# Ledger of designs, part 218: VH-VL binders against q9nrl2r1430to1533

Target 1, 104 residues: q9nrl2r1430to1533
Amino acid sequence: GGVHELSAFEQLVVELVRHDDSWPFLKLVSKIQVPDYYDIIKKPIALNIIREKVNKCEYKLASEFIDDIELMFSNCFEYNPRNTSEAKAGTRLQAFFHIQAQKL

## First folded at step 13 (VH-VL)

Design d13 (framework fv_erenumab)
Fold by ESMFold2-Fast, scan of step 13:
Structure d13 (fold): chain C 104 residues (1-104), chain A 122 residues (1-122), chain B 110 residues (1-110)
Amino acid sequence: as target 1 above (104 residues)
Amino acid sequence: QVQLVESGGGVVQPGRSLRLSCAASGFTFSRYGMHWVRQAPGKGLEWVAVISSEGSNKYSVDSVKGRFTISRDNSKNTLFLQMNSLRAEDTAVYYCAKGTRFWSSGYGMDVWGQGTTVTVSS
Amino acid sequence: QSVLTQPPSVSAAPGQKVTISCSGSSSNIGNNYVSWYQQLPGTAPKLLIYDNNKRPSGIPDRFSGSKSGTSTTLGITGLQTGDEADYYCGTWDSSLSAHVFGGGTKLTVL
């Protein structure tokens, strides 16, 4: 709990942001550039939002942090067909996350 | 329709092996973590193993480590449980179950198969 | 015994309310989401509650979940004879790296 858990979440978010496949996930999708995104995706989220929540100590449980990361991947796979560059990036980043999340 | 169908159960002697399969349909199988859960006659639910959406992470209950291996083939929408060195205490109905999230740590199982029976007896 | 502790049985009359408890520790209920499952005789389990207090589509609002510290409860109001079943809590245990279930509670509607 407390400081040690938040340090682990911060380290993991930093590792995700630094990963080559993080580009679809760094910030929220633009309503202007992709207007149908918000018709399909009910709970948009991105790494910048998750990072802010970590910094504000908004995650009470490791499972809440993991849920937000998995929601981000779920949104990617719901909106993007499996053979897109976005979905392929999401698949690789999710696998990386699963390995790193073992530390939580 | 979202469905999971188990197969491969049967009656085997102690020390032998059995491979269970779970055929998934009606959802994007490769997006979800998958579980095996068992239930001995007249007893409660006992979780056996989980595999992540892409198969990179696997966890199992200590009593089956080294004997049971969970695996998946996303191209065939199929989950497997390889059971080696079977013991009488492995006798149970084995259910496959879909996680509610892509990683099943602490999350529920929202779709269950009907189960397949494994009996280990001499 | 099970890692998560439930009472072995509960009972009440049709139309009444019951609460089924489930107690664990910081490594399981305390730090992770909880789910509740209903198992009717001879059938596979059915998810009633996930993420501590959320209902899947098709689960009536008579069923509710709550979590406080290292304990969780399933509430059932307006009991019906069709609610007679075994009820299980479940969650991830971070120290075991395993999903764990409670021992189950048999609900009888008299």
Scores: ipSAE 0.005, ipTM 0.589, lowest interface PAE 13.4, mean pLDDT 86

Design d14 (framework fv_erenumab)
Fold by ESMFold2-Fast, scan of step 13:
Structure d14 (fold): chain C 104 residues (1-104), chain A 122 residues (1-122), chain B 110 residues (1-110)
Amino acid sequence: as target 1 above (104 residues)
Amino acid sequence: QVQLVESGGGVVQPGRSLRLSCAASGFTFSRYGMHWVRQAPGKGLEWVAVISSEGSNKYSVDSVKGRFTISRDNSKNTLFLQMNSLRAEDTAVYYCAKGTRFFSSGYGMDVWGQGTTVTVSS
Amino acid sequence: QSVLTQPPSVSAAPGQKVTISCSGSSSNIGNNYVSWYQQLPGTAPKLLIYDNNKRPSGIPDRFSGSKSGTSTTLGITGLQTGDEADYYCGTWDSSLSAHVFGGGTKLTVL
């Protein structure tokens, strides 16, 4: 394995952001709208934070980038019951991500 | 072939330390989250800890917090479990297991090692 | 406190069908993907089912998984003597921030 191009991470983040199922993941969950979220989820993350890390060249390996995306999905499934629109969106977006991540 | 091989188990006295190792081969180790799972003699499976693919995220069961530390060295394809302040109730076969996804708290474990035995006795 | 509950044992004759139940709560099975594992005597566990109902490569279609609400079941059809093993359900528990296993079910094929 090893080092991967920053441009590949940016392209993948852009594709995730543009996906119809990205809406639960674009920004950090609002503490006002969901006050118990941060009691349950200890490592919150969202696509805007991941994109910022990509732009700051904070990912040294492709696997670090993939870990942050997978953490985002893991948080979604930990917090949201399976029958929620959030969990369903997460399931579809994660499947899309897995296909795209094969290119990294 | 995808394989995990544990080592470092043995017989130790209470209060002592052991470091378990798990050598991975046949897959890209740095891409997957890794787990430690234990099984006491005649008992069921008990999850111990998980570490994300690059080591940035870790979780462990409450009974081992402050005593056990999970870590990994991706350059050596090796997973570790540092076990301090061992107790009789830590006696078990310790398995390392590969997560089905890169960092996952709920997705399961698809590859398991053969296990290494830890016996804590006087 | 979240606990996954399985029957301690189940038995059936060769060729028959058996189902093994696993019950939890909203913080574990209700909220997260479930996996099932087979452990033959003296061996490491083997993944049978992941993501509630998916089979890994090499697992025959005699094994199936299903999840409804806070419960999940493992179905085994066409039982064979080689199916004698302990079976475990497993999932993440959001309230514990830990992966949890059921207590295990010993399947006897007589």
Scores: ipSAE 0.005, ipTM 0.578, lowest interface PAE 13.4, mean pLDDT 86

Design d15 (framework fv_erenumab)
Fold by ESMFold2-Fast, scan of step 13:
Structure d15 (fold): chain C 104 residues (1-104), chain A 122 residues (1-122), chain B 110 residues (1-110)
Amino acid sequence: as target 1 above (104 residues)
Amino acid sequence: QVQLVESGGGVVQPGRSLRLSCAASGFTFSRYGMHWVRQAPGKGLEWVAVISSEGSNKYSVDSVKGRFTISRDNSKNTLFLQMNSLRAEDTAVYYCAKGTRFRSSGYGMDVWGQGTTVTVSS
Amino acid sequence: QSVLTQPPSVSAAPGQKVTISCSGSSSNIGNNYVSWYQQLPGTAPKLLIYDNNKRPSGIPDRFSGSKSGTSTTLGITGLQTGDEADYYCGTWDDSLSAHVFGGGTKLTVL
């Protein structure tokens, strides 16, 4: 095959995954570990799903990519009270994302 | 400050029952999943059961299914393990443990009690 | 019998480094966050690492965790006599709908 350059979206997802505060967001919340999550959150999403969508070229606009990342953070804040480790990690990672997204 | 205290262990004949209790203090008990973990003399850790924060979901290891029942009373900050039809193989120190994740069963356990000893002997 | 495989023992001298491995499958380590526990003789287990590589407050940075595929590793640097203990990996197993622990590794500091 050929060598393919990483897209801007792929670069940003890689930086989010590598961030210390990515742990609540790496994969979908487990229905077994968090049984009431899917009663409250109707559009679950995680970084692994977003990365797969980037790799399949499913984002046509930067706004679509940004919307999925923001949905991920919105779900975090809707489910988790502000004083939780998950919400605090989400707050820091979202701030990091907003800085990096200025480059998109 | 944050602590779990187990009680209810003892020596019992095979086929009998025991109920273990775990009293929680120093954290919002109703917000966390709770586990029972046991350890036979000289052996490793064996997970027994978990109950979700609201008590809606329960899971247990197959070897105790139908004999042991995990339950909780959030108004009293207390976790229970009802152990029926006890066998020699159930002899162990039983630990109460708090899940690491808020409002979930958790992938790990960050607060542990000192344990209560259950001996099933003839 | 343990679903997660650990070496039964490991040993090293004070000041050295050791790594303790834990191997599983896609239904447990491969799909879920891993924790590591330290059990000193005669005491209850203590959480050392959670979410693959995070330390609780009070755990020194000599202890580290990592996960790759279906395996996880606990690293301990600057070994001290007080580190002599049994170490357990743990995670959720999707196929069993149960939490599983490794068989434990006895660390001896000679």
Scores: ipSAE 0.006, ipTM 0.619, lowest interface PAE 9.7, mean pLDDT 87

Design d16 (framework fv_erenumab)
Fold by ESMFold2-Fast, scan of step 13:
Structure d16 (fold): chain C 104 residues (1-104), chain A 122 residues (1-122), chain B 110 residues (1-110)
Amino acid sequence: as target 1 above (104 residues)
Amino acid sequence: QVQLVESGGGVVQPGRSLRLSCAASGFTFSRYGMHWVRQAPGKGLEWVAVISSEGSNKYSVDSVKGRFTISRDNSKNTLFLQMNSLRAEDTAVYYCAKGTRFHSSGYGMDVWGQGTTVTVSS
Amino acid sequence: QSVLTQPPSVSAAPGQKVTISCSGSSSNIGNNYVSWYQQLPGTAPKLLIYDNNKRPSGIPDRFSGSKSGTSTTLGITGLQTGDEADYYCGTWDSSLSAHVFGGGTKLTVL
C-alpha cells in the first residue's frame, strides 16, 4: 500500500458520502437515541470514522479498507429489519460499493 | 426534557424577508434531520423543508425553492429558515420538527415545537 | 391539493370504532414508512403512529396503524370526546424528494 492506494480509498469514501443512500452511515448511532444498538452491535463504525482512518493512513491493505466498509453494512443489516428504510438504503449503497471496489 | 422552540415570526409586507429560528434541547441535535412544516389559517399541514443531521443534504417543496433556505448550527443546537420574497400564500404558522430517523431527511416527525406565526399582508 | 387522499371528515359515537383512510401511490406510501398525526384544536401536531404500525411511548393501544399496498389506515377504538381532532397521514415521496401530508380528516365524536 502506497499514497496512490490511499487516494483511491479517499475517492471511494467521498463517493459513498455523496450517495443519496449514505444517510444511515454518515456518523455513529447515538446510544442516547437508540440505547439497545450497542448491546447488539459489537463493532460500531461509520463513514466519518472510515474517512478519518483513510486520512491518517491506517489502512495498509485494500482488504482492510474493504473489511471496514463491509462491517458497516453488516451492522446495518444485523440491527435493522430488512423492510426498514435503513436496510433498503444499505442494500443499494452496498451494491454501489461492490461495483466501485472492483477497481481496488 | 425534549423541546423545540420557534421564534422570528411576525407581520411583513409582500416581497420582504424573515428569518425563523428553532432552539432545540433535550436530545442530540446533531444526530437528527430537522424539518419545517407550515399550516395556513384553516388549512392542513404542508411540509416546507428538511435538512440532514450535518447539513449536507437539503430538500424543500417546489413552491419555496429559490426563496426559502433551510440551515442549521449544530454548535448552538439551532435550526433556521431564511424566507425571502415572501408572498401572501406563505402566511401560516411555521413549526419546526425533529425527524424520527438518524441522519435522515424523511420518514416522520416525533417532536414538534408550538409554532411561530408569519403573516404576509399589505 | 394534497398528493395523499384522506376523507375530509368522519364521525362516530363515543365507545365506537372509526377508521380513517389515506391513499397514495408507489412513490410514497407504497415504498416508504407512513406516520399518523393528531392535531387538537389550537395545538401543534402530535405523532400517533410511525413506521406504519408502531406507537410512540404514551400513545394508548386504542390507536393503531396498518398499511396495504399504496394505502394506509388509522384505527381508533373506544372513541372518547377527547379524540375529536384533525388527523393527518404523512410519508416521504421519492419522486418529489419531499415529505407529503394528506389533506387531513376532521373527526367528530357525536
Scores: ipSAE 0.007, ipTM 0.575, lowest interface PAE 12.5, mean pLDDT 86

Design d17 (framework fv_erenumab)
Fold by ESMFold2-Fast, scan of step 13:
Structure d17 (fold): chain C 104 residues (1-104), chain A 122 residues (1-122), chain B 110 residues (1-110)
Amino acid sequence: as target 1 above (104 residues)
Amino acid sequence: QVQLVESGGGVVQPGRSLRLSCAASGFTFSRYGMHWVRQAPGKGLEWVAVISSEGSNKYSVDSVKGRFTISRDNSKNTLFLQMNSLRAEDTAVYYCAKGTRFYSSGWGMDVWGQGTTVTVSS
Amino acid sequence: QSVLTQPPSVSAAPGQKVTISCSGSSSNIGNNYVSWYQQLPGTAPKLLIYDNNKRPSGIPDRFSGSKSGTSTTLGITGLQTGDEADYYCGTWDSSLSAHVFGGGTKLTVL
């Protein structure tokens, strides 16, 4: 918990946002374009929401932050078949996240 | 094998109601959005409505809003279209179609039934 | 008067190449994935192309799709008599909250 972890969370979210494979994760999936998404995905989340939670000091533990990032990837793999550009981007971004999360 | 079979079409007078059914087999019905698409004699395809996989979200074209209701029963692998206050311009072959999950920011229809004919007599 | 505009008909000889255009706006083709459908006389439509340029299993390489801005094109090479059909483009329209189809193009292999 605390101030040190908040600074680390912000740095990591910024690195994720800047990554080439972040495009499926920047904002919530559109209900209009993908109407079945919210039937399948019960806890939707995206990087803009996670960043807002970091900025509002809503994460008290590193595990809570990590859980939200992993939920984001889990949602991607649950909804998107393995051969989609979204799933491939998610696989690469998740590997990048796992490397960076070792520093938390 | 993956298939969709429509039923419930027929000849009706204007102002009456019909309920169309679409029986799905060969895929996990509860995981996919489902569409109704119609085609008037000698005309092109016209999308009618979609329902999300669990039934939480529904959309339809404005011309049928308040008259047609899309619904589904996942326990029976069946899609429905309740059509009320039928008009001559509703005369068409009605297809049910399965949405694809290959589209995360858009979607198409990869499996189609053979259609059921609805004729609203003049 | 369709939201998506296609030519009403195209024709070509066997073995030739043909392209079918479909034009829309930013609220549909410009912002969303496009699909193409083939409808043989008296049959249900069949998906030919999804996600702008991908083929479902079983669709031969002769069929291709492309998207540029607010327009999309279906290409058919090595034209065969069995390709005579109506072809439709389709996509979601964000402003209408509805899926829209083009008016259809009748392909004649003469």
Scores: ipSAE 0.007, ipTM 0.623, lowest interface PAE 10.6, mean pLDDT 87

Design d18 (framework fv_erenumab)
Fold by ESMFold2-Fast, scan of step 13:
Structure d18 (fold): chain C 104 residues (1-104), chain A 122 residues (1-122), chain B 110 residues (1-110)
Amino acid sequence: as target 1 above (104 residues)
Amino acid sequence: QVQLVESGGGVVQPGRSLRLSCAASGFTFSRYGMHWVRQAPGKGLEWVAVISSEGSNKYSVDSVKGRFTISRDNSKNTLFLQMNSLRAEDTAVYYCAKGTRFYSSGFGMDVWGQGTTVTVSS
Amino acid sequence: QSVLTQPPSVSAAPGQKVTISCSGSSSNIGNNYVSWYQQLPGTAPKLLIYDNNKRPSGIPDRFSGSKSGTSTTLGITGLQTGDEADYYCGTWDSSLSAHVFGGGTKLTVL
């Protein structure tokens, strides 16, 4: 398959990855650098994992895909206080996602 | 006022033990990772250990593993470093330091104590 | 000795600009946030920069940080006599599971 055969989910994930505010979300938070993250966040997720699930056709409904993206943002806001660069990036990226998700 | 105050340093012979304390005030101690950093006379900074906000995760530099133990008591806003089997190369000023982010243990250190001096000599 | 490499010394005149480099590898600077610290003689270290390029409250904007690949740089403009100090870069090292500091750079304002 070519780019025209990619799912709407893959296209949306690519747009999120390319966004300037995606940096906190590209891969799982480092347990070594941030060792207490996994004491607080019990369902960790990141864009690389979501993209892998899309590529394996694991999302059968748009709601399942949206739930994983929202979990990612929820984790960000649960761990990071609102005044952090991570939380600010998350707020902007989530707003962008909500606009793009209207296509789903 | 955000403040860290170390205590417990002194002069000891090789092979003995010391317990350092760091009293924290002016911030919510239980939300931050805490570090110990040392500096030998005339030398640079050497990181020693970190403990996560809840105390569940701990890391230390290889040269002190098995000898030093970092711990905390969030109910007393106090950080500890238990130092066993002290060696001449452990001689340094020991600083406690607060992590820069809520709950984080792996990021930089924004509040530092004035240090407590440990001298290991025969 | 040090996992992160800094020049041992740097000097410039009052009012000038200096940059202090710090080089590492993918296991530290390349994949982790960098901080910079100032240590005046006889005092505890003071945080100047965290998360690669951010200043704590109270740090003047003449101090700046940047990171590119496996290297990071501290910039100081408008040098003052009070800036004479040792400067350290620091970051987490994923291979060592430890925080590492550079060897330090002594800044002299002549």
Scores: ipSAE 0.007, ipTM 0.668, lowest interface PAE 8.6, mean pLDDT 88

Design d19 (framework fv_erenumab)
Fold by ESMFold2-Fast, scan of step 13:
Structure d19 (fold): chain C 104 residues (1-104), chain A 122 residues (1-122), chain B 110 residues (1-110)
Amino acid sequence: as target 1 above (104 residues)
Amino acid sequence: QVQLVESGGGVVQPGRSLRLSCAASGFTFSRYGMHWVRQAPGKGLEWVAVISSEGSNKYSVDSVKGRFTISRDNSKNTLFLQMNSLRAEDTAVYYCAKGTRFYSSGLGMDVWGQGTTVTVSS
Amino acid sequence: QSVLTQPPSVSAAPGQKVTISCSGSSSNIGNNYVSWYQQLPGTAPKLLIYDNNKRPSGIPDRFSGSKSGTSTTLGITGLQTGDEADYYCGTWDSSLSAHVFGGGTKLTVL
């Protein structure tokens, strides 16, 4: 029952969520608003799902956590052309993630 | 073409120093962790050291701690291994290898150089 | 000697199948992704398998990897004389903060 310290994964997810460029990644892409997304992207994921997996202790390896974050960025670049605001946000957030995740 | 080329090996006496270099081309060097792996004559592979993509994390095998230092210069696409206080047991072919991930414990090594030979003899 | 244990040698005939085992502990194979490497005589190692069971581009599907608990295996089907080589498993060991390799297995195609 006490107050627990955040895990390294939870701390990193919180930093990503707080970043200005996290907006395309906070929640799953809406099937109603973007119906072709799920025809193209076979393994959809978002920061809210990753955070839930962290809280449920579903990541046994740091590499599994990192792979889910990288999958999120890979999906962004697969769906969104390079010159879109989504892809540009993804590029900046991925660079930020790479710096922070070196501490893992 | 993705390639790693090692240099700086040679024959030295015990207690001396060598600096190995590894020149990377054909990929974005600054995005990957980099490893040094060695192989003594007739022996198996022995991992030596790793450095993360930005150089913030470094790990090395216990037998070389305090003697070997891994470093990188991302502006020159070059990996280094500074080897001090060399011992006969350091005699090996030294390979540089690219990690499959940006972080130090990124597990797999998907690109390897041809190796450079270091011989420590009396 | 090595923290990851491989048989020192395996032998099989052309066209046959062979399995090379690699055993470790929870701090290495049990909790981390495993890779397999092929080293032909006089050459640098070549990655065959990464992330337990994935093949890099250019590696034929004759090569396969699997992981169960603290052990991993490399499977090679349709053996060819060109497969004669030393094979190494490798992974991160979280207790050592170091990458570790198995001692290597010499494959002879008779």
Scores: ipSAE 0.006, ipTM 0.648, lowest interface PAE 10.7, mean pLDDT 89

Design d2 (framework fv_erenumab)
Fold by ESMFold2-Fast, scan of step 13:
Structure d2 (fold): chain C 104 residues (1-104), chain A 122 residues (1-122), chain B 110 residues (1-110)
Amino acid sequence: as target 1 above (104 residues)
Amino acid sequence: QVQLVESGGGVVQPGRSLRLSCAASGFTFSRYGMHWVRQAPGKGLEWVAVISREGSNKYSVDSVKGRFTISRDNSKNTLFLQMNSLRAEDTAVYYCAKGTRFYGSGYGMDVWGQGTTVTVSS
Amino acid sequence: QSVLTQPPSVSAAPGQKVTISCSGSSSNIGNNYVSWYQQLPGTAPKLLIYDNNKRPSGIPDRFSGSKSGTSTTLGITGLQTGDEADYYCGTWDDSLSAHVFGGGTKLTVL
């Protein structure tokens, strides 16, 4: 087979997925387990969807990639009160992302 | 010497609870994610759960969610699996395993215990 | 069924080479590092390969791993009777938020 190059976006998504605080973000929130989530959040997204978009070369600009990651964090803070484990994890992961994204 | 030793297995009736322990030695336990993996008699490996180095994130296979809880005590170098509402399908040898990374989704498991047997029968 | 697909068995004679395949999808093998494990009868699994193609200390170089797209392969050269075991591939699955194993391949050294 061929060699696949790791893009800067893929490297960053891999680091986000591997981060201790990624657990609220790995896949879409379950409608069965959290029925009101989709009443509040109109543009759901998760790291598995973002990673798929990276692999399919759907991001043409770094800003498009950054916008999807920021949407993910915005959804977290909109749905989850500040004192929740989800919101605290999101705050730490977002700070990590901002440091890494400076390289993009 | 790097070692993991499981304990707490036994024979129990359906609906009962068991708590498994895994004692770690020979490495800095608090640096690594830790996994539970099970194997039913004559079957393949089935991953059960993982906990990150500080316990800040946990993942488990869907069939045990709400019934099994993974936890750790870094001061005692010990990993736990609390198993509630046990079913016949939970019958297996349970291994604890050290992840190759600090985070839960770290990909490899490089140190394994010898396993402890859980039999759920009526 | 297993999320990762392996052949149930493979066999060869001492000194020969075998390859064991493991097929998945973009959410697992395609996006994540792969490991391979050896399980001798009656024993705990042992890590043979991690990060697609790296060997832990003490694993001989006749064991090798490779990954291409959504598939991975374990190669064993110079087969020995002591290699008779079950072999499992494993990786993280992003869509399940879970580690997944292949169904296992029984290697018989005739």
Scores: ipSAE 0.000, ipTM 0.568, lowest interface PAE 17.1, mean pLDDT 87

Design d20 (framework fv_erenumab)
Fold by ESMFold2-Fast, scan of step 13:
Structure d20 (fold): chain C 104 residues (1-104), chain A 122 residues (1-122), chain B 110 residues (1-110)
Amino acid sequence: as target 1 above (104 residues)
Amino acid sequence: QVQLVESGGGVVQPGRSLRLSCAASGFTFSRYGMHWVRQAPGKGLEWVAVISSEGSNKYSVDSVKGRFTISRDNSKNTLFLQMNSLRAEDTAVYYCAKGYRFYSSGYGMDVWGQGTTVTVSS
Amino acid sequence: QSVLTQPPSVSAAPGQKVTISCSGSSSNIGNNYVSWYQQLPGTAPKLLIYDNNKRPSGIPDRFSGSKSGTSTTLGITGLQTGDEADYYCGTWDSSLSAHVFGGGTKLTVL
């Protein structure tokens, strides 16, 4: 059920937050530090927002949770060139996520 | 070849105006934030202004606010700096510089022009 | 004057190692990526280090960067006479909404 699924989502998001490659994803990109980010990225998201949505029971299906995580990675690869630290971290964290998401 | 070429510098009297241009080639200009950086004779680097890839976000150092305006024309691969009410303190070599990341205007600058000299004197 | 603090000069002999320090605050170095630039006499600046510790293509591994808290350092090993230049740190300052540079460090190789 729903309670079991929410526990699974919380466990997965905690594992993502604790991963060494989570640093680009912990909080929303700062408009002050990266002024043009929001010119390009129309649906910004970060792990702190996803975790809050999990805690507020806003995900009704595993697919909705997975979609938000994938949006986060998609935004990373859209904004950051492939040779950047952010894109490399995103690639490794996304691979980790795909393995963990098999449990959902 | 990735290149930036500045133009428009010269000698002007205090209170007058100049418009600097920076012609970009060899990269997709519309995907990068662009900066103006200046250097007074014998002094260090001083950042002047930045404009985001699409032109919607602009920031400048406080000492030039209200006097200098950064703009860009992506169809012409050209960056501009409109300098009004020039002061002796604005005397410097003005460099055009490309932001390192796609879209990012806040991070390191990987391509620089050779600069154009602006001298404000009476 | 400059928001970021660098020593005005450093010197060492060919083949030796030097480090150039740059100190700031939480609003700049503490929260943002740092870059380092080399400016040879009469030339435009050249990017040496970006993202605190990464080298652009074509920059030799003799150059390295590191960041700890609100400070950053540029390391140069195997010094060559061609390394004589001014070196600048730079980063975004969120409280000023502006990019800031250090005052510059003149490296002399004797």
Scores: ipSAE 0.007, ipTM 0.634, lowest interface PAE 10.0, mean pLDDT 88

Design d21 (framework fv_erenumab)
Fold by ESMFold2-Fast, scan of step 13:
Structure d21 (fold): chain C 104 residues (1-104), chain A 122 residues (1-122), chain B 110 residues (1-110)
Amino acid sequence: as target 1 above (104 residues)
Amino acid sequence: QVQLVESGGGVVQPGRSLRLSCAASGFTFSRYGMHWVRQAPGKGLEWVAVISSEGSNKYSVDSVKGRFTISRDNSKNTLFLQMNSLRAEDTAVYYCAKGSRFYSSGYGMDVWGQGTTVTVSS
Amino acid sequence: QSVLTQPPSVSAAPGQKVTISCSGSSSNIGNNYVSWYQQLPGTAPKLLIYDNNKRPSGIPDRFSGSKSGTSTTLGITGLQTGDEADYYCGTWDSSLSAHVFGGGTKLTVL
């Protein structure tokens, strides 16, 4: 232990960011680059936003943190058909998250 | 097989109009952003325009704004480029290209047609 | 004139390694994902790399991409005569609201 110990939420976000399948989730989808995304997805979110919320202590309960991660995956599966590289990455990363979230 | 086939190119005088078509087959056309890219004789690639999967958003290079309009008909699996007020500098091979990701209009282009030639001359 | 700067040509022998550079600014390469394209003589372009360093199915691992700051690099190892082509980098430019390509690099396998 010590003053440099990371919170459980911070540790999990870091592990998600480092995962090979995090690429669709690292930052918000650009309105300029993907114009129709925001016609479909009403609550956009990404790992960089979630990490900022963790750093600002905005998650009071583990369920709130889990809800934001699940929203991120839900957005992926709503926008991207099952056979896309984005949906496949999302499926693998979500499975990894569910295993890690057992520690919360 | 997955294919894009351009048509509508030809020789036209400056100031005239042409409409290019791109017929898509072998994939779900309505799920992908689509691009037009041109290449002048002996020159490099120049991006022209993109249209989102449902047609709600369009972007084009400044040199063609107000003259070229990208559109699509998802019921016919066809992409269009309406080219008005053509100039000599619009002379090029025009390629249609499919976005490499279902939601991506700005990312890589993974399927290309063979191109259709547009020559603007007097 | 291209917004992204590539060397006009590069040459290497069969079996050697070659690196093709592409330089931009914060509004394009610095901010956005990069793709690389191969254009064999008389053919349409073919996607080699997307999202800075990812390969589409069917592209051999001897092709690689990397991005650092406002520059990106295409690496080709084990050069073959069939690699002789023009190579283009491409990305979105946020200031122009447009996709931009590099001027192209002609690879000669001598």
Scores: ipSAE 0.006, ipTM 0.589, lowest interface PAE 11.4, mean pLDDT 86

